# Ledger of designs, part 5: VHH binders against GDSL esterase/lipase 6 (GLIP6)

Target 1, 339 residues: GDSL esterase/lipase 6 (GLIP6), of Arabidopsis thaliana (Mouse-ear cress) (q9c996)
Amino acid sequence: KSSSTVPAIFTFGDSIFDAGNNHYNKNCTAQADFPPYGSSFFHRPTGRFTNGRTVADFISEFVGLPLQKPFLELQIQILNGTSNFSNGINFASAGSGLLLDTNKFMGVTPIQTQLQQFQTLVEQNLIEKSIIQESLFLLETGSNDIFNYFLPFRAPTLSPDAYVNAMLDQVNKTIDQIYKLGARRIAFFSLGPVGCVPARAMLPNAPTNKCFGKMNVMAKMYNKRLEDIVNIIPTKYPGAIAVFGAVYGITHRFQTYPARYGFSDVSNACCGNGTLGGLMQCGREGYKICNNPNEFLFWDFYHPTEHTYRLMSKALWNGNKNHIRPFNLMALATNKITF

## First folded at step 20 (VHH; from j01 with Y111H)

Design f03
Fold by OpenDDE, fold request of step 23:
Structure f03 (fold): chain B 339 residues (1-339), chain A 126 residues (1-126)
Amino acid sequence: as target 1 above (339 residues)
Amino acid sequence: QVQLVESGGGLVQAGGSLRLSCAASGFTFSSYYMAWFRRAPGKEREFVAAITSSGGYTFYTDSVRGRFTISRDHAKNTVSLQMNSLRPEDTAVYYCAAKEPGWSFLLSTSHAYDYWGQGTRVTVSA
């Protein structure tokens, strides 16, 4: 392993990082372990909710580490004595959120449980402390929390402001927990424009000719407060450094200038059916698939294509302050921080 | 052959109660989410309530929350909708529907459901 980069990556969050944990969870109803998921790179489904690699995968490649296996796969290996945590662990679960109740009925692994999984490994001394302290921690979650707020059957319990605050409370708990476990290099990514996902076509009050503005307002609210939290990490947690990935702005530029990024369609899902391609999950009976996923921002009713993830990852890796702040992932990973 | 058969509809006065039942056959009932939809005269079909496969979670549209209760009986392959404190605006044909487990945002969308009953009419008089 190169001494110039982090020895491992630990990833937490939802579908942009999920390397297939849900696949190994038989109680989880959110699955992408069937064709044509994974068709563009893996040439088989892996449980990733895209046609190829996720942001976590690209970051692993940029760092020079092998692609991560999901924790639940590694857990099986632990039981048979063949486990290898040399490149870190992916704990992410598609469909999960910051709030414990977010998609709980779907059997997703909430962030609280992801963190507990990591903590257990640490407490069992299965991961060297020195490795943890030098490793990159990637976090991204909350889109499902935001989207679910607009579901028609959701009980109106909290105002948008209070709801976002509840999300951020968990963010703070999450940062606190991973820091105590030895995290010192932290990257927290913001939400993208959740209101633009094709699945909005299923919402009675959401437009289909444009993004759902109300949802994006809430996403922006979360993002702003998240950035404030991330900015305080070096002060609040001695020895820790952190960056805020401005995923919303990155994605918004794709939508605004699609041709610059090779997109011909930034609204419809490449794989699915119905309005916006968002009324059916990719791979289910009756689905349609585009000829070239690289021309589409969205792969399925909710998730970006590999091409989108690649562009996002590049922007986060070596981008400027418009993409990631106060420095980029390359700087974070190499400990060559320049402002 | 898949079959969903609704029963229990009728005429009731405002403030009254009805219990709808849906008998399912021809598919693995315990593996499916079940739901009730309704269509009022001149209106589109709308989501009313849903219940997960195990019955562990229930979901309701706002207008019926606290008044309606969805339940299921695995032994009988039935799903029920207890409707209390009925209102004239609850007047509709009520449909039983079944879908495979999936994402949350699919629960309230009629197109996501694979099987449908023929419906039972509920009329609430003022």
Scores: ipSAE 0.869, ipTM 0.929, lowest interface PAE 0.5, mean pLDDT 95
Fold by ESMFold2, fold request of step 23:
Formats: C-alpha cells, structure tokens, sequence
Structure f03 (fold): chain B 339 residues (1-339), chain A 126 residues (1-126)
C-alpha cells in the first residue's frame, strides 16, 4: 500500500547490523553468542555484538517491522521448508569488510558473499521482485578494513589513500549489484570514529589517552568519498533514491557532550578488561562489567552499547541534515521526501 | 597441567640460523592458535609470529617477515620457528604461546594468550 512504510528491509555490512550470522557460521571465530552479550534487552545471547539491540533492530522497530533474522538462520529454515522472507533479511557479518582479505582467516562473511547470498535468493524466486523494489536497503561497512590497516602483522602495500580507494571501488560494485537486483531505496551509513574504540589499546603506537588520529583520518577520508558516491546514486541509477548517514558526526557529538546523552564514560568498554577495557573480549575468563551499560558509549572492546545504538538510530531515523542527508530514514522509508 | 616447553635457543652468529621448537601438552593443541613472542633486554614482550589452528594462515611482525617461518605439527603437538638471517636485534627470550581462535586484533597482543612457555634464550652475536 502507498500509505504504508516499506514492506521489508535488506541489511548488509558488519557488526553495527549483525543479528547472529556469525553464530550460524561454523567457520567463524568472531563470536558473541555467549554471556553477557544480549543481557540488556534479549536477556540471552543472540549473536549480536552488543548488550542489546543493534542499529538494524531499532530501524526495524521504527519502520514497524519485526526484528530481522540473520540470513544463515533463514538458510537452515529454507532447507526445512519453513522460511519467511516477507519482512526482509539481515546478511551482515561482524568482522567483515569491503576488501576480501579483511579478517578472512576469521571465517567472516565478506560483503561480496553477502551480496551473493542475496542474489541467490532472488534467482531462486524466494523474494518477490515487487517487494525488493519497494524495500529499504541498509549498508554499513569499512571499520574493520581501516582498523586492520594498523595491525602490526599486516603488510599493506597500499598508501592510506590507495587503500581507501580500493574500499570505495567495492562500495561502487556493491551499489551496482543491489541496484541490478532491484534495490531502489538505499541508506549507506558512514563509519564512526573507529580510532576511538577501546581495542586500539592493543595497537602499537596508538595512544590510549586520546583517539588514534591516523586511523580516524582514514575513516574521515572514506566517509567523505562515500558521501560523494551516495550523492550521485539518483543520477547514476534511474529510479533509485539514497541517503548518507553521517555516523561519524553523530558519534562525535556523544563524545563531545557526554552528559547531554546520558554518558558518564565515552572511552572505556563497559565489558572487558585491561587498558580502556580494551585488552580482553567481554565474557572471556577474567572479564569485568560496568554497573550500567546505558552510561557507556562502548559495550565491549570494539562495539557500542545498545544505548549508543539507540541514539545513533534515532538521529538517523528522524534527524536533520547534519545527521543524515539529503533527508532522513523516516522520509526514505515512508515515501515522504522533503525537498 | 598445560605445558608449553620451548627449546632450540642458544648463541649464534649474525647471518646464521636457529630453529626453535615448542612442545605442547595438556590441552587440545589442534584447536588453538599458536604464537611466538620475544622479550629483548629492557623491553616488553613483542609479537613475532602466529599460526592459525589449521595452519592455513601465518602472520609475522615486519622486522622478521621473510626471515622467520612459523609452522606446526599436529602429530607431534609442536610449533616451530625457523629463524634465518639472524641479526643482533633478534636477541631476546622467545616465548611460545597459545590462544583460542578469535578476533584478528587479539593475535598480536600478549594479554590475549591463555598459555605461555617459560622461554628459550636466543643471543645473536655481531
């Protein structure tokens, strides 16, 4: 119906979205399917890399759709003849990136494979083509690529500029592929300030008393060029509309005005151990956990809390052009675009 | 009792070679990532090399890449470090370590390793 919100959401990317794909991937070593992950909302581990809901969950709620199931759960259900794709699918895999080699040894599902998973469902006629054209496509990826550039065991042969351009080449391919498969409503979110994650404490030469500036320079470079790509989508892809979610700036405000957003701590992980809480994964032997995750920007050594995701999602859903542009997700999802 | 026992250290001339070995017992060797760390005089432990549980991926710090080779033998429960073209800067106590598979950024951080050997001393003379 023309008066209803989009019928489905198709989600691609990494941990800001992953609803449990890694749990169902037996080769993946990046897991959050154990306590205390999921303790704040679900009261059980779901494979989400946070204490509660992710951005994908909040956007689903705002749209009025059920929380998304991860593709790998649904794939098992397809074999049993019980799958329902009518509300959309979440393909995201925590730890994945734009570049094929990013965390490959960890067995993550890279964006290229996520796209192939979607393409296979379309080719098998498991999703109505009319639904795809009316649906919202959510994309966010690249934090893992940029963080991994600085790992001491990496041997990157590319300059930061060339590395970011290689990432953006895959962004362009991703948009082209989903458009060819029917995508028309596209939301692509920028990276947050990845140089601020507690896990930076593990990197040689990364400061612990401030964010890692070199990493954030790369993230900003990617974000600026990503916005350029998103801005041309309506011209380059007839019938498509797109928005750029400015997550970097949204998160930077939380760090600049912590009390305004209910944060008492914007640097340390609520759950972890060691410097910044960033030297141990939440839930591993010896971990510590804060009293109130709602006061922390970071849940674990790499990932925001549910509270942070809620704030990000609200800003993306109904924010102004500083948060998301050229219009917000509410406008994109309800077919009510303000000029 | 989990045990990691290093061997093969000693005095060697610059340009020479050594092979370190680490015998593992008391845990499921084939399910763990294995690594070598080293501690030079007056410094903290630093990452040298790691190998995944399957042996399918190996990782090296920049200063040893191309000179050192990490390998593992699941039949003998050993991990080895072949050290070629040794330099005085390679002088250190070398430690074998083991961790469960996990995130990439945990691979090079000593805090992430569950089990440690006692170390074997390597001295490279000019």
Amino acid sequence: as target 1 above (339 residues)
Amino acid sequence: QVQLVESGGGLVQAGGSLRLSCAASGFTFSSYYMAWFRRAPGKEREFVAAITSSGGYTFYTDSVRGRFTISRDHAKNTVSLQMNSLRPEDTAVYYCAAKEPGWSFLLSTSHAYDYWGQGTRVTVSA
Scores: ipSAE 0.678, ipTM 0.863, lowest interface PAE 1.5, mean pLDDT 92
Fold by OpenDDE, last read:
Structure f03 (fold): chain B 339 residues (1-339), chain A 126 residues (1-126)
Amino acid sequence: as target 1 above (339 residues)
Amino acid sequence: QVQLVESGGGLVQAGGSLRLSCAASGFTFSSYYMAWFRRAPGKEREFVAAITSSGGYTFYTDSVRGRFTISRDHAKNTVSLQMNSLRPEDTAVYYCAAKEPGWSFLLSTSHAYDYWGQGTRVTVSA
C-alpha cells in the first residue's frame, strides 16, 4: 500500500457501488448474479448490476487497493473468524435508496441499514479508528427514490419538493452518522439523469424518444441541494473534508457528445429486450445483448456499462471542477489538496 | 400444467361490490407475485393490483385505491380481488396473472407476467 493514499474505502449507496451484497441476501429480489452480468471483467456474475466493474471498483483501483468485498459476504467470514476487510467494505445495495420505503418489498438494504452495519463494526472495535479517519468514504444513492416517485402504483404522499427534502434529511443524517463514526474524507456523488434510464419505457407517461424531463427535474433538484449540504461539511464537521461528484453533468456530456467517449448508443440498454431494451431485465428469458457493451451507455434497463463507469470514475478521480468540486478524488485520497 | 382460473365476475349496479377469485395450479404459488389486470371495451389491458409472494405488500393503480383490495390465500393457492364502490368505469374483463419476484417497475407491466388466467367479466351498470 502506498503511504500517499488512503488505507481503505468504505462505500455506501446503491447499484453505482454495489459489489454484490444483494447476492448474499436471499430475500432480495433485485439480483444480478446470473449471466451475462460481470461478463466483461470478472467473467462471472458477482452481483454487480453491470457487465464489469462499478465506480467503486475503479476508484479502488485508482487508489491502489484491492476491490472491497460486499459486507454481507464479509459478514459470513466474520462469523467464522476468517474475515479480512483491511482494504475497506462495500455496504451498497442495488435498488436501495435514501428513503426506507424505497423498494422495501424487494428486500434491498436501505442506506440506514448499511450505516448501521458499519456502525456495528465500529462499536465492536473491528475497525481501527485510525484507519477509519484516514479512509475514503464514498456515497451515492437516491436514484431509486426519484424513479419510484413516478411509478403508477405509488400512493401519493408528498410533493416533489417535499419528497426531495425528505431524501436530503436522510443525507444529513447519513453524513452526521459517518462523521461521528470517524469519517473525515467524504465523497458524495450526485444522481445522473435518472429520467434517461431505459426502464422509463415501463412508465405510462414517460417518453421513449427522449429522456423523461419531469424525472430529471427532480434529480437536478436533489443534486443542487445535495451540493449545498456537501459544501458545508468542512464547516459543520471539524476535520472533515468533502467533495461533490457532479455525476449528472458527467453523464450528460456522454449523451451530448457520445462519439467523444466511444458511444454509439446512449439511449438503449445493451442487454435486455423491448422498447429501449428496458422492458426486460438482462439475463432473463428472451433477453438480447449487444455486440459491444463499450459502445453503450446503459448495460441493462437501469444501470450503466462498465465503460460508462470507467469514464465516470476517471472524471471524478482527476477531473476538474466541472466534474467534481471543490477538488477531485485524487486530491481527496492523497491529501494533496490544491484549490 | 399451469392454470389460473378466475371466478366471481358478473353484473352489478354502481356502488355495489364483487369479489373475484383466482385459483392457481401447476406452479409454486407461494414463490410468485400475483396481480390483477383488466381490459375494458376498446381499451388496452391495464394494471389493477398486485401482491407480493408473502402477501406483505400490496399495490394498486390510482383509480381503484381505497376501493379494491387484493389478497391471497396460500393454503388454497388463490388470489382475490375485493371490489367495493364499483363504478361503470370498472367494467372490464379481469385477469389474474403471476410473475416471479423482481423490480418494482415490472409490477405494472403486463409483459413481465409469466402466467395468465382466461379472465372473468365484470359489468357495472349505471
Scores: ipSAE 0.861, ipTM 0.925, lowest interface PAE 0.5, mean pLDDT 95
Fold by OpenDDE, look of step 20:
Structure f03 (fold): chain B 339 residues (1-339), chain A 126 residues (1-126)
Amino acid sequence: as target 1 above (339 residues)
Amino acid sequence: QVQLVESGGGLVQAGGSLRLSCAASGFTFSSYYMAWFRRAPGKEREFVAAITSSGGYTFYTDSVRGRFTISRDHAKNTVSLQMNSLRPEDTAVYYCAAKEPGWSFLLSTSHAYDYWGQGTRVTVSA
């Protein structure tokens, strides 16, 4: 552990960050613990919903820390007295959202529960307070909430505006809770263009020749308000500093200038089947896989490739204000804050 | 051999009720999500309703919400669709289907279902 960087990383959110928590939840149906997930780096499935490392993993590497283990794995280790989470913990759960009802039937761990898990550890004095205060907190969630809003079998719901407000209410609660628990270095990532995921092919009203505009409008609405919340964190929570990762803009650049980033396909899933590769989950019976995942923006019907995550992580780590603001993750992690 | 056998279809007047039943065999019924689809004349097959393995969650297309109720009986390996306040537009062949548990966005997609019944015809007269 370098004295110049954070001692640990605590990660909350959904499948973008999930390090394999769902694998240890036998009641959860959102799984990526089978081939060919993880094939490009781990050479085995770990429960990560990509062919290799996630953004959380890359950030760990950039910081110089070992990859964080999923909490549910560590929980087992706690019970047998072999737990080690000195480098932080990943609490993220694929399929989860800001709203409790988001994919609840799938047995995912919602953000509320993730936070409770962290709180419990703190209350049990299993994590030193000093470590928590110096650690990096990574948060990314909300895409499943947005996507689910457009499901054809949804119950009568709030207006888009009211729905997004409900999401943001949870964001505020989340920030409040982690601050009270000692969080002082906070990175909150925006949503990507959710309307562009291959899984949109399963939505009856979504186009397949272009991104689902209505969904992206809603994502942008969320992102804008999220940024406002993040910007006031230092004022609202004394001693806390925070950055907003502009994931939407980063991803949009990949889509706009694919050749610059080594992409040859920014629309179809590398691994899957059917329209856009989005009608079947990667690894399930009948799936197809591309020859070179590095040429694809999307790995499966919903998630980016490791290559995409790598590029995204680099942009967030040492990027400019177009990528992350008011300063980058490197600054956040190394106490070299430059506005 | 996997079998899904629908029953209960027939002719009914608008405003009337029908109860469809699907008897499942040849697979672990309790592990599967069950659903009803329908295909009207000249239209594509569409999602109607689904129920999770335990029966804890139910899902409905908007046009049938409040009128239709999906349920399942684990002891009998059956899934049912109670259809009330039937409308002429509900006229279709109704199919029972089974799928493994999975993502939410797969629930309404016919290709995600592994097993299908032969269908039962429901005709609603004006």
Scores: ipSAE 0.823, ipTM 0.910, lowest interface PAE 0.6, mean pLDDT 95

Design f03
Fold by OpenDDE, last read:
Structure f03 (fold): chain B 339 residues (1-339), chain A 126 residues (1-126)
Amino acid sequence: as target 1 above (339 residues)
Amino acid sequence: QVQLVESGGGLVQAGGSLRLSCAASGFTFSSYYMAWFRRAPGKEREFVAAITSSGGYTFYTDSVRGRFTISRDHAKNTVSLQMNSLRPEDTAVYYCAAKEPGWSFLLSTSHAYDYWGQGTRVTVSA
C-alpha cells in the first residue's frame, strides 16, 4: 500500500542540501558553522551555507517530516546507540561535486563517498528495505565542478564537452547505485545559473556587470544532458519513477522579474565584502551584511538566501512543467501522479 | 610579529634557474596556505603558485606550470619556489604570502592573503 506520504528522504549532493556535514569533518576547510550563517531561522550556525533553511529542509517540511540531520552527526549517534533514521539521512556536502577532484584539497565529501556511506548503512541492515523503496531520493550537485573549470590555476585537461560528459558519467553511476540499493522515487535537480554567483568576481576573465556567459553555457549543457538521463530512468530501471527539477529556469525568472519575487538585489551577496560581495566569505573578518536578506538572491559569495531557497522549493513542490517535469515533487512524494 | 622574508632573487639569463626562499615567523606556519605572487614592471600583481598547509596540493598559474615548483619545509618554516627555464617575461618582483585555508577561488586572489613579504627581484635577460 503506497502511503499518502514518503516515510523518509535521502539527500545527496552539495550546498543546496547540506545540513551541516562539513561541520563534523575537521579536515574540511569549507565551513559555515559560524555567525551570521543560520541567523534567520535557526538563530545559530548549523553548517548550512545560507542564512536559514536549504531546499532539503523545505522539502522535508512540505512532506511533513522533521528536518534532517547530517549523516556525520548520525554516525556519531550510531556509535552511541542513539541514532534515529526515521526521517531519512542527509549526505550532502557543500563544496562537493560529481568529480572526485572537485575541491578535494578542501576536504569536502564527494558524491562517491556520500553514496558509499548510504550503501554501508544498507549493507549493515540499519535501514529497512521497505522504507528505502518508498522514500524520496533527492539529488543535486555539479555547480562546483562547473565553477572550478574556470579557475585560473586549473590545469588544462578536458574540453567543456568532455568535462560535462565526465560529470554525467558519475550521474549515471549514482542513479545505478541508488537504484540497486532500493531507490524508486528519484528527484534530480539541475544547476542554477552558476555564472551569476558573486564569487565570479575572483575570476580574471569573468565580468562583474553581468553573469559569466561562458560558465552558464556549460551549466546549460550539463542540464540538458541531465534531463535526458532522468527521462529514461523509468525505462532503464523498472519500478523507478523520476522527475527533473529545472532549477536554472526557476532562478532565471528571479533574475528577470526580481520585484515579483520580492528581490531588490539579484547580483550582490547579502553577506561578504568587495566586488559583488564576492571577495570575502560571510562571517570572516571585515565582512558586511545587508539589512534584509529576503531582498537578496545571494546570501554569500556562492549560495542563495533562505528566501531564494524557499521560492525554489515551492516551485519544485507544486510547480508546473516549466519548473519540474514530468510531474512535481508533491506528486512524486504522494504517489498521486497525474499526467 | 609576523614576518615573511624572501631571498634568492637576482639576475639570470633566459633558460636559467633560480630558487626563491621565504622564511616565515610570528604565526603558526603549518596552519597556513603559502603562495608566491609577482609584479612585473607596469603590470598588476599576479598569482604564481600556492601550496596547502600540509603540502599535499600545489597550484600554478598556466604560464609557469611545468617550469616552477612550489614546496614547503615545516621544520624550517620556509616556502620555496624553484624556477626553471626562466623567460624574460618572468621578470618581476616576487612576493611570498600566507593565508588561512579556505575555498578554491580564494587561492589566486591577492586580497585573500593576510601576510606578505617585501619581495625579491628576479630579472631574466634575453
Scores: ipSAE 0.867, ipTM 0.929, lowest interface PAE 0.5, mean pLDDT 95
Fold by OpenDDE, fold request of step 23:
Structure f03 (fold): chain B 339 residues (1-339), chain A 126 residues (1-126)
Amino acid sequence: as target 1 above (339 residues)
Amino acid sequence: QVQLVESGGGLVQAGGSLRLSCAASGFTFSSYYMAWFRRAPGKEREFVAAITSSGGYTFYTDSVRGRFTISRDHAKNTVSLQMNSLRPEDTAVYYCAAKEPGWSFLLSTSHAYDYWGQGTRVTVSA
């Protein structure tokens, strides 16, 4: 492959990246492997929690690589001796978080396990070190941690500050681990405005006429501290370079100027039912679907549409410092870094 | 036909204990999350406790945590709520409910539950 692009992409995190790992986990209750998920691009459900491609998919396309398969699919192939993951691996799991206990009962794959899966492959010499060092590492997680903090049956044992600190502790561990394994090109994406997801209609005391402000405050707190961590990566980890994707600001602009981005509805789920479309999962009995998903920010009760993901991905790929910093994904992927 | 039948309600003094039971029939009990809800006079129905299909995880509203315990018996197709240190504010009709496994934010949402019992009345006197 061209020296101007990365040989592979390794992806960790939650639903913004998940390429269908949960589908291959029969114990996982968070599933999107039924219609109308995947209807816009794949024309079949793949386990992606949107109507089409995720951010990870678009970045793969921008880099010029085939879409990465979910690790759990590849694991089956490894056992059969037919594995091909030369373009990288997607370890992400929808519903997962930074904290180990986040949605554990749902059978999601926490980031700790995702990292262990990667480590195991490296230790088994299934991935060449030279490939790892030149590859792009994409990380995005934490929204489920934040959302769960506001669940009515969760007695927050920790203050918001302490809780966010616990999340960031895992971020640091994650960076340490992937660096030791050879990661040198790292992109860490911030959280979007989690308080605006349609699923907030299920939360006691959450408004339905506006975003849940308290939740967004907590998301912003996490994002600020995350950026600080990302900024010191080149100093703390020799040879590593890193960018912070400002997903919150990107998404906020969609909400503020919807017409500029082709949106007619930035509040309700395209697919679902009830208040905000957030009281029912897409594809379940009784669900409703909008006429044009491209006009909606949210696909289902929690996740953005393919159109939203496409716009986000473009902003991250070739955007300016308002979208991604200190340089963009294109620069990171091509090693053409200009400050 | 799906049935959830609650029992064990009654009058109890503050500080006392009750054990509610719900007998389930007409569906695959082991595949469902089970929960207890309650409705106090003049109030909306609220989440009390839930238990996953396997019984591996339990969830409680803050006001009952440490006092109430939800459990299930697969052999008997029953779910129970042990209520200790009862308070007057615990006075309500208690309902047993069942739902398919899913996302965490669905656990405390009444509309997400597929099946409901008729309820059993719990009265806690001061």
Scores: ipSAE 0.868, ipTM 0.930, lowest interface PAE 0.5, mean pLDDT 95

